VH-VL binders against Large ribosomal subunit protein uL30 (rpl30). Designs and how they scored, part 24

Target 1, 158 residues: Large ribosomal subunit protein uL30 (rpl30), of Saccharolobus islandicus (c3nh88)
Amino acid sequence: MVELLGIIRIRGWAKAPWYINETLEMLRLRYNFNTMMYPKTSQILGMLNKVSPYVTWGEIDPDTLKLLIIKRLETAKGDKVSDSYVKEVLKIENIDTMVKQLYEGKIYLHKLDQYFKLPIRLHPPKGGFKGSVKRPYKNKGEFGYRGDKINELMRRMM
Below, E stands for the ipSAE of ESMFold2; O stands for the ipSAE of OpenDDE; V2 stands for 0.75 times the mean of E and O plus 0.25 times the DockQ between their complexes.

## First folded at step 14 (VH-VL; framework fv_bermekimab)

Design b156 (from b150 with heavy chain E102Y; at its last look DockQ between E and O 0.86; V2 from the best seeds 0.00; counts 0 for: pae E 3.0 > 2)
Fold by ESMFold2, look of step 14:
Structure b156 (fold): chain C 158 residues (1-158), chain A 119 residues (1-119), chain B 107 residues (1-107)
Amino acid sequence: as target 1 above (158 residues)
Amino acid sequence: QVQLVESGGGVVQPGRSLRLSCTASGFTFDDYAMHWVRQAPGKGLEWVAAIAYDGSNKYYAESVKGRFTISRDNSKNILFLQMDSLRLEDTAVYYCARDYWYGYYFDYWGQGTLVTFSS
Amino acid sequence: DIQMTQSPSSVSASVGDRVTITCRASQGISDWLAWYQQKPGKAPKLLIYAASDLQSGVPSRFSGSGSGSDFTLTISSLQPEDFATYYCQQANSWPLTFGGGTKVEHK
């Protein structure tokens, strides 16, 4: 089973330094509240540490990932993702199976952009941010690693 | 509580300029993008300009591009709109508005300041 | 630019009525839509964002629905303070654009 990191860009309009911006673009986190999921690897964690002041991330759980697919992920044409679409383009039964295969490492969402519009764009969080986006999550802020609290934040942004 | 207060409106003669100010209080001003939105008398709302929290990026409606300049002074919590080359169609109440966490929704508005282009 | 078309331009209603206002986008905007209320001589007030999410402090009689290009604002039981003009606004792409407004007025 694979741990998946959900990653949200939280400094939307500010210019990043060029070397940070290159890494954000590789992660597909160019604009405000762009969101991607990647397998938890040392390479991804290294990239996240480099861009830490501009993003927040943590381990996404299967229920939150399913909601994200249903509510925010779009087909390449911009329609909502349905069980029938997943069956048609991925040759799997439904969205539950898609989620299962993502956690089994059999498919990778970031490699499915021929079928899905990526990155995912989230709304601002209901109730707003609790801390400053200019301060780390661990120090009464919002950026950087937040562990399983990424799930609560993502649900407020759907 | 969040408060936005516009000032600097008035009657403007052809060929003249005007500078609007918006003083912010009750929130951390430099956490938020800010906008100007205008409303001509008896008409609907028109977005005018936006500026990022640190002033690094600015966006303008096509109708004002090249004539208006948005800016901010985060040390004084003031948003500005410099209005050059004013025209009759610029007559409106000008509102400053706070962007709800870069979502492009306007969660707080000032009460507006009237700019009138003299005939 | 995305044009936002509201219907009707005005509606006469009584306290207690269910009022429905529609907004159509000229292109798909997913759920990137807000609704504002504006009373005469006052600034607009955000009611709903993300098509259906109520802003803090907004009464539950207001609700929004829709996705893509067609959206509705519903007031389930009109109150005296709800007589106002309502605007939709798309938040999908630059430039940000508003609908022409719908005036809800007392019969």
Scores: ipSAE 0.433, ipTM 0.816, lowest interface PAE 3.0, mean pLDDT 91
Fold by OpenDDE, look of step 14:
Structure b156 (fold): chain C 158 residues (1-158), chain A 119 residues (1-119), chain B 107 residues (1-107)
Amino acid sequence: as target 1 above (158 residues)
Amino acid sequence: QVQLVESGGGVVQPGRSLRLSCTASGFTFDDYAMHWVRQAPGKGLEWVAAIAYDGSNKYYAESVKGRFTISRDNSKNILFLQMDSLRLEDTAVYYCARDYWYGYYFDYWGQGTLVTFSS
Amino acid sequence: DIQMTQSPSSVSASVGDRVTITCRASQGISDWLAWYQQKPGKAPKLLIYAASDLQSGVPSRFSGSGSGSDFTLTISSLQPEDFATYYCQQANSWPLTFGGGTKVEHK
């Protein structure tokens, strides 16, 4: 089984140094409220630590991931993702199976950009941010690692 | 409570400059991006400019690009709009507006300040 | 630039009426759409964002729907305080743009 990270770009209006932007681009997090999913690897964690002031991330759970796919993920043509579409392009029975295979490491979302519009775009969180976007999550802020709390934030941003 | 109060409007001659101010209170000013939106008399709304929370990034409508400059003083909770080379078509009530958590929506507005031109 | 076209430009209605205002974008904007209310001599007020999310404090008689290019603001039962001009605004890309507005006035 693979641990999956949900990553959200924040502070997107502020200019970042070029070396930060380069990493953000690599992560497909060029704009504010772009969100991506990646397997939890040393390489990804290293990149996230590098750009931590501009992103927040944590372990995304299957229910949140499914909801994200249904509500915010778009096909290459800009339509909502359906079970029939997943069957058509991935030869997977439905979205539930897609989610399962993502956690099994059989497929990776970041490699499916020929079928889906990536990154996923989110809205500002309902009710607003609870802390400052200029401060770390661990210090009454919003950026950096937030563990399973990423799920609550993502749900408010869908 | 969130408050935005514009000032600096008035009657000017074409080609002149004017500086608008917006004083913010009731929230952490430097956590939010800010906007200017204008409305010509009897007309609709037109977005003018936006600025990041730290002033590091700015966006402008094409109609004002090169003439207007948005800025802010976070130590004083003030948003500015420097308007140079003013034109008759710039006649409008100018509103400052708070960005809804960087979502490109405007959740709070001032009451506006009027900019008009002498004949 | 993305052009936002509202219809109608004005509508005459009575208290209790169902009022529907439409907004069309010149290109797809997903659900990055807001609705504002403006009364004479006052600043605009945010009603709805993300096409259908009701801003805090806004009465439930207001609702928004749509995705892509076509959007609708609905007032289920018009109240006296709802007579105003309404604007849509796309938040999809720079420059931000507004619709031309729809004036809801007394019949």
Scores: ipSAE 0.853, ipTM 0.939, lowest interface PAE 0.7, mean pLDDT 96
ESMFold2 (binder alone), look of step 14: mean pLDDT 94; pTM 0.956

Design b157 (from b150 with heavy chain W101F; at its last look DockQ between E and O 0.91; V2 from the best seeds 0.00; counts 0 for: pae E 2.5 > 2)
Fold by OpenDDE, look of step 14:
Structure b157 (fold): chain C 158 residues (1-158), chain A 119 residues (1-119), chain B 107 residues (1-107)
Amino acid sequence: as target 1 above (158 residues)
Amino acid sequence: QVQLVESGGGVVQPGRSLRLSCTASGFTFDDYAMHWVRQAPGKGLEWVAAIAYDGSNKYYAESVKGRFTISRDNSKNILFLQMDSLRLEDTAVYYCARDYFEGYYFDYWGQGTLVTFSS
Amino acid sequence: DIQMTQSPSSVSASVGDRVTITCRASQGISDWLAWYQQKPGKAPKLLIYAASDLQSGVPSRFSGSGSGSDFTLTISSLQPEDFATYYCQQANSWPLTFGGGTKVEHK
């Protein structure tokens, strides 16, 4: 089984150093409220630590991932993702199976940009951010690692 | 409670300059991007400019680019709009507005300050 | 630039009426749309964001719908305090743009 990270850019308007922007670009997090999913690897974690002040991330759970796919993921044409679409382009029976295979490491969302519009765009969270976007999550802030709390945030941003 | 109070409007001659201010209170000012939006008398709303929470990035409507400068003093919780080379078409009530966490939505507005021109 | 076209420009209605206002974007903006209410001599007030999310404190008689390029603001039962001008605004891309407004006035 693969651990999957949900990553959200939460600071998009402020200018960042070029090397930060480069990493954000590599992560497909060019704009604020862009969100991506990646397997939890040392490489990804290294990148996230580098761009920590601009993003927040944590372990995304299957229910949240499914919801994200249904509500916010778009096909290459800009349509909502459906079971039939998943079957058509991925030869996977449905979205549930897609989610399962993502956690099994059989497919990776970041490699499916030919079928889906990536990154996924989110809205600012309903009810707003609870802490400062200029502070780490662990210090009454919003950026950086927030563990499974990424799910709650992501759901408010869908 | 969130409060935005504009000031600095008045009667001005074409070609002159004017500086508007917006004083913010009731929230952490430097956590939020800010906007100026204007409304000509009897007309609709027009977005004018935006500034990042730290002032490091700015956006302008084409109609004011090169003439207007948005800035902020986070130590004083003040948003500014420096308006140079003013034109008659700049006549409007100017509102400062808070961006809803850089979502491009304006969740709080000031009462506005009127900029008009002498004939 | 994205042009936002509202329809109608004005509507006469009575208290209790169902009022529907339409906003069309010149290109697809997904659900990045907001609705604002403005009363004479007052600043605009955010009603709806993300096309359908109700801003805190806004009565439930207000609702937003639509996606892509066509959007609708609905007041299910018009109240006396609802007579105002309403604006849509796209939040998809710079420059941010507003619709021309729809004035809801007394019949």
Scores: ipSAE 0.908, ipTM 0.953, lowest interface PAE 0.6, mean pLDDT 96
Fold by ESMFold2, look of step 14:
Structure b157 (fold): chain C 158 residues (1-158), chain A 119 residues (1-119), chain B 107 residues (1-107)
Amino acid sequence: as target 1 above (158 residues)
Amino acid sequence: QVQLVESGGGVVQPGRSLRLSCTASGFTFDDYAMHWVRQAPGKGLEWVAAIAYDGSNKYYAESVKGRFTISRDNSKNILFLQMDSLRLEDTAVYYCARDYFEGYYFDYWGQGTLVTFSS
Amino acid sequence: DIQMTQSPSSVSASVGDRVTITCRASQGISDWLAWYQQKPGKAPKLLIYAASDLQSGVPSRFSGSGSGSDFTLTISSLQPEDFATYYCQQANSWPLTFGGGTKVEHK
């Protein structure tokens, strides 16, 4: 089973240093609340550590990923994703199967741009952020690694 | 208690300049992007300008670009709008508004300050 | 620029009436829409964001619906304090734009 990192840009249109912006563009986090999912690799973790003041991330669980697909992921044309769409373009049974194959490492969402509009754009969190976006999550703030707490935040932003 | 208070409006002559201020209290000012939105008498709302929470990026409506400058002083919790080369079409109540975590929704507004022209 | 068109421009209603206001975007904006209430001489107040999410402190008689290009604001049972002008605003892309407003007035 593959671990998937859900990554949200939480510091938006304020200018980041050029070397940070380069990495954010590579992650497809150009605008605030842009959201991507990547397999947990040393390369991705290195990039996240470099841009950590501007993003938050953690291991996304299958239930949250399914909700994210249903509520926020769009087809390339901007329509909501359905079981019939997934069956038609990916030749798999439904969204549940799509989620399972993502965790089995059989498909990679970030390589499916032809079928899906990426990155995903989330709404601001209901109830706002609990801490300052200028401090690390581990120090009563919001940015950086938050582990499984990424799932609670994502659910408030859908 | 979030509060936004605009000041600096008044009666001016066309072609002159005016500086609006918006004093913020009851929240951490430098965590929020801020906007100016205006409303001509008897008319609808028009977005004017936006500024990032640290002042590093600024955006303007085409109708004011090159004439208006948005700025902020985070040490004093004040948002500014410098209005140069004023035209009769700029007659409006000017509101400062807080951006809800850069989601482009205006969750708190000031009561506005009126800019008008002498005849 | 995304043009926002509101209808009707005004509506006469009585306390207790169900009032529906519509807003159409000139292109698809998904659910990136807000509704504001403005009383005479007062600042606008956020009612609804993300097309259907109720802002804190807003009564449940207000609801929003729609996605794509067509949106509605509904007041299920009009109260005396609801006589006001209502504006929609798209949050999809720059420049941010508002609808022309809908005045809800006492019959």
Scores: ipSAE 0.522, ipTM 0.840, lowest interface PAE 2.5, mean pLDDT 91
ESMFold2 (binder alone), look of step 14: mean pLDDT 94; pTM 0.957

Design b158 (from b150 with heavy chain D31M; at its last look DockQ between E and O 0.84; V2 from the best seeds 0.00; counts 0 for: pae E 3.2 > 2)
Fold by OpenDDE, look of step 14:
Structure b158 (fold): chain C 158 residues (1-158), chain A 119 residues (1-119), chain B 107 residues (1-107)
Amino acid sequence: as target 1 above (158 residues)
Amino acid sequence: QVQLVESGGGVVQPGRSLRLSCTASGFTFDMYAMHWVRQAPGKGLEWVAAIAYDGSNKYYAESVKGRFTISRDNSKNILFLQMDSLRLEDTAVYYCARDYWEGYYFDYWGQGTLVTFSS
Amino acid sequence: DIQMTQSPSSVSASVGDRVTITCRASQGISDWLAWYQQKPGKAPKLLIYAASDLQSGVPSRFSGSGSGSDFTLTISSLQPEDFATYYCQQANSWPLTFGGGTKVEHK
């Protein structure tokens, strides 16, 4: 099984150093509220630590991922993703199976940009951020690692 | 409570300059991007400019680009709009507005300050 | 630039009426759409963002719907305090743009 990270850029308007922007672009997090899913690897974690002040991330659960796909993921044409679409382009029976295969490591969302518009664009969280966007999550802030709490945030941003 | 208070408006001659201010209170000013939005008398709303929370990035409507400068003093919780080379078409009530967490929505507005021209 | 077209420009209604205002974007903006209410001599007030999310403190009689290019603001039962001008605004891309407004006035 693959651990999947949900990553959200939460500071997008402020100018960032070029080396930070480079990493953000590599992660497909060019703009605020862009969100991506990546397998939890040392490489990804290294990148995230580098751009920590601009993003927040954690382990995304299957229910949240499914919801994200249904509500916010768009096809290459800009339409909502459907079971029929998944079957058509991925030869997967439905979105549930897609989610399952993502966690099995059979497919990777970041490699499916020919079929889906990536990154996923989210809205600011309903009710706003609860902590300071200028502080780490661990210190009553919003950026950096937040573990499974990423799911609550993502749901508020859909 | 969130409060935005504009000032600096008045009667001006074409070609002159004017500096508007917006004093913010009731929230952490330096966490929020800010906007100026204007409204000509009896007309609709027009976005004018935006600035990042730290002032590092600025955005302008084409109609004011090169003439207007948005800035902020986070130590004083003040947003500014420097308006140079003013034109008659700049006549409007100018509102400062808070961006809803850089989501491009305006969740709080000031009551505005009027900029008009002498005939 | 994205042009936002509201319809109608004005509507006469009575208290208790269902009022519907439409907004059309010149291109697809997904659900990046907000609605504002403005009363004479007052600043605009955010009602709805993300096309359908009700801003905190806004009465439930207000609702937003739509995606892509066509959007609708609905007041299920017009109240006396609802007579105002309403504006849509796209939040999809720079420059941010507003609709021309819809004035809801007394019949």
Scores: ipSAE 0.911, ipTM 0.954, lowest interface PAE 0.5, mean pLDDT 96
Fold by ESMFold2, look of step 14:
Structure b158 (fold): chain C 158 residues (1-158), chain A 119 residues (1-119), chain B 107 residues (1-107)
Amino acid sequence: as target 1 above (158 residues)
Amino acid sequence: QVQLVESGGGVVQPGRSLRLSCTASGFTFDMYAMHWVRQAPGKGLEWVAAIAYDGSNKYYAESVKGRFTISRDNSKNILFLQMDSLRLEDTAVYYCARDYWEGYYFDYWGQGTLVTFSS
Amino acid sequence: DIQMTQSPSSVSASVGDRVTITCRASQGISDWLAWYQQKPGKAPKLLIYAASDLQSGVPSRFSGSGSGSDFTLTISSLQPEDFATYYCQQANSWPLTFGGGTKVEHK
């Protein structure tokens, strides 16, 4: 089974250095609270370390991913994603099956931008941030790796 | 407690300039984007300008573009609006407003400062 | 620009009444909508964001609903402090725009 990293840009309007912006654009995190999901690979982790001051990430669980698809993911035309849409364009039964196939590594969300509007735009977190967005998560802040705590943050942003 | 206090409003002649200030306290000012929103007497609300938390990006309503300049001094926790080439239609109470985590919702507002014109 | 149309422009109501205010966007804005309350001589106050999320410190008698283009603010049981003007605001795209306001007045 594949581990998926959920990645959220949490420092937005400010201008980042051009080399940081190139990496953020490759990750499709151009605007604040854009979020993307990628397989956990050494390449992705390397990119995340480079842009760490602007993002937070962790391993997204299947329940959170399903909620994200239902509440925030849109079709390429901007409509809500439905079981019938997933059946039509991915030739699979429903959203539950889509989630399972993502974790089986049979499909990759970042390669499906012909069918879905990417990146996903989140709301600001309900209750706000608990720490400074200018400090690392591990040091009373918000940016960088947060492990499974990415799921509670993401749920507050749907 | 979050507090925003505007100052610098007053009575001016058309075509002149005025500088509004907004002093912020009770929160980490340099983590928030800030806005100016105005309200003509007896009328509704109109968004005027926005500035990123570090001052790097600025946005303006078309009605004020080229005449107004938003800025901030993060060392003193002050937001500014420089208003040049003032027109009678700029008559309003001007509010500074805090952006809720760059979601474009205004979660805290100042009391407002009135800008009016003499004949 | 996204035009926000509020209805009605005013409503006469009594304490205890259920009050419903509507807001329509000229284009789809998903759930990127806020509601504000403004009392005479005072600054606006955020009530609802993200169409339905209650701002901290706002009484639960206020609720928001809707998605896409049509939105509703409901006051379940009007209190004396709720006589005010209410504004919707879209947060979907630049420029940020407000509805024209709905004044809730004592009958």
Scores: ipSAE 0.411, ipTM 0.806, lowest interface PAE 3.2, mean pLDDT 91
ESMFold2 (binder alone), look of step 14: mean pLDDT 94; pTM 0.956

## First folded at step 15 (VH-VL; framework fv_bermekimab)

Design b159 (from b150 with heavy chain T28D D99G; at its last look DockQ between E and O 0.11; V2 from the best seeds 0.00; counts 0 for: pae E 6.8 > 2, placed apart)
Fold by OpenDDE, look of step 15:
Structure b159 (fold): chain C 158 residues (1-158), chain A 119 residues (1-119), chain B 107 residues (1-107)
Amino acid sequence: as target 1 above (158 residues)
Amino acid sequence: QVQLVESGGGVVQPGRSLRLSCTASGFDFDDYAMHWVRQAPGKGLEWVAAIAYDGSNKYYAESVKGRFTISRDNSKNILFLQMDSLRLEDTAVYYCARGYWEGYYFDYWGQGTLVTFSS
Amino acid sequence: DIQMTQSPSSVSASVGDRVTITCRASQGISDWLAWYQQKPGKAPKLLIYAASDLQSGVPSRFSGSGSGSDFTLTISSLQPEDFATYYCQQANSWPLTFGGGTKVEHK
């Protein structure tokens, strides 16, 4: 089983410094409120630490991931993702199976950009942010690692 | 020196269209989100619309949604507000403002352009 | 939408006075709060952002405090050039909203 990280860019109205923007681009987090999912690796964590003031991340759970796919993920043509579409392009039975295989490490979302529009675009959080984007999550802020709390935020942004 | 200059305001009839422009200078225009904020005569401030530095995101007040369109030309350092289906309640001085701290605040403002209606 | 209730609507004061203006949000907005100064016939000017951060070039007699729902702008010693209308603004969520304003006028 693979641990999956949900990553959301929470700052992006102004251009970031070039060295930050380069890493954000690598993560496909080019615009504000973009979200991506990656396996938890030392390389990804290193990148996240570098761009931490501009993003927030945590462990995404299967229910949230499924919801994200259904509500916000788009096909390459811009349509909503359906079970039939997943079957067509990935040769798997349905979205539930897709979620399962993501956690099994059989497929990786960031490698499926030929079938899906990536990154996933989210809305500003309903009810607004609870903390300051100037501060880390652990210090009454919003950026940086927030663990399983990423799911709550992500759901408010769908 | 940061400078914002609005233009395009004037007297219009209800239901007509008007396009406002804001010319920016003295800073890297394409690095900043931009906003329109309006103020009815003798009244307070009302946020109208916002656009990201690269135009990728746009936000509108409910009162203007579906009628107004914010856009920008970064090659010319110009911010636009296309106002369609104008109403009497749209009467106001329209300010363009530079977004500060990721576009959530307004650190520089133009002097505004007045939009009013013929009676 | 987040409603910003500003009080008082007007205050009469003299030079040297301590002036306090309050702003209450209809819901928690953390520190996403700014204060602006507007003089007649002029565009607003940013004074404070992030609830308590002083904008560059703004005199130190201006200060902001508060977090969550209740915020305060304080002018420690009112100067002649400070007579104006002041507005609070929340930046926590769309749409961005302003308070109704507070006019600081001569006593």
Scores: ipSAE 0.031, ipTM 0.649, lowest interface PAE 3.8, mean pLDDT 92
Fold by ESMFold2, look of step 15:
Structure b159 (fold): chain C 158 residues (1-158), chain A 119 residues (1-119), chain B 107 residues (1-107)
Amino acid sequence: as target 1 above (158 residues)
Amino acid sequence: QVQLVESGGGVVQPGRSLRLSCTASGFDFDDYAMHWVRQAPGKGLEWVAAIAYDGSNKYYAESVKGRFTISRDNSKNILFLQMDSLRLEDTAVYYCARGYWEGYYFDYWGQGTLVTFSS
Amino acid sequence: DIQMTQSPSSVSASVGDRVTITCRASQGISDWLAWYQQKPGKAPKLLIYAASDLQSGVPSRFSGSGSGSDFTLTISSLQPEDFATYYCQQANSWPLTFGGGTKVEHK
């Protein structure tokens, strides 16, 4: 079973140095509230550390990932993702199976942009941010690693 | 407190040019997409143009494409609308609006500047 | 371009009434919809974004609902300060477009 990192760009109003912006674009986080998920690897963690002031991330749980797929993920044509679509293009039973295979490392969402519109667009968080986006999450702010708290934030942004 | 103050409106003749300005304060201007929205007398709201926070992308309503140019000076916190080849149908109050969430919602508005025509 | 059709164009109502305004998109826009309030001589004010999310500082008597192409703004108990014109705006696709407006006025 692999851990999946959910990553949200939360700071789009400060100019980033070119090398920060280059890394954000590689993560497909070009605009504010763009969201991607990647397997937890040393490469991804290194990239996140580099762009830390502009993003927040944590380990996404299966229930939140399923909601994200149902509510925000779109087909390449811009339609809602359905069980029938997943069966057609991924040759798997349904969305629950898609979630399972993502956590088993059998498929990778970031490699499926021929079937899905990426990155995922989120809304601003309901109720706003609880801290400053200019401060780290661990210091009563919002950016950087937030562990499993990424899930409650994502749910407020769907 | 967020403040947006438009200027540069006035009475103008058809075919002339006009440059609208919007001075922003109370927030980090270069972190937000900015918009112009207009309202003709007695009519509803019409989106006119948008510009990304860094000026990298610009979008225009079809009615103004090729005639209006949106721009920004992030060092001075000023949004601009260059209005060329003005027509009578451009008569409106022009609002400066701050974009929220990738620039799609307008969470703060100026009080507007009036562009009118005289005979 | 996505056309936004509001109805009714005007509503006569009294303080305390429940007021419902509808907005229809010419194609599906998911939940990418905002509602604005505009009083005479003033700039519009954002009330609701993402179809149903209340902007900070907006009274809870305002609510939004809908998804896809049909959306509703509801004022549960009209207050004197709520007499205004209301606009919907789709945020799904460029160009951004507004509905024609609904004027809520005194009976």
Scores: ipSAE 0.049, ipTM 0.656, lowest interface PAE 6.8, mean pLDDT 89
ESMFold2 (binder alone), look of step 15: mean pLDDT 94; pTM 0.955

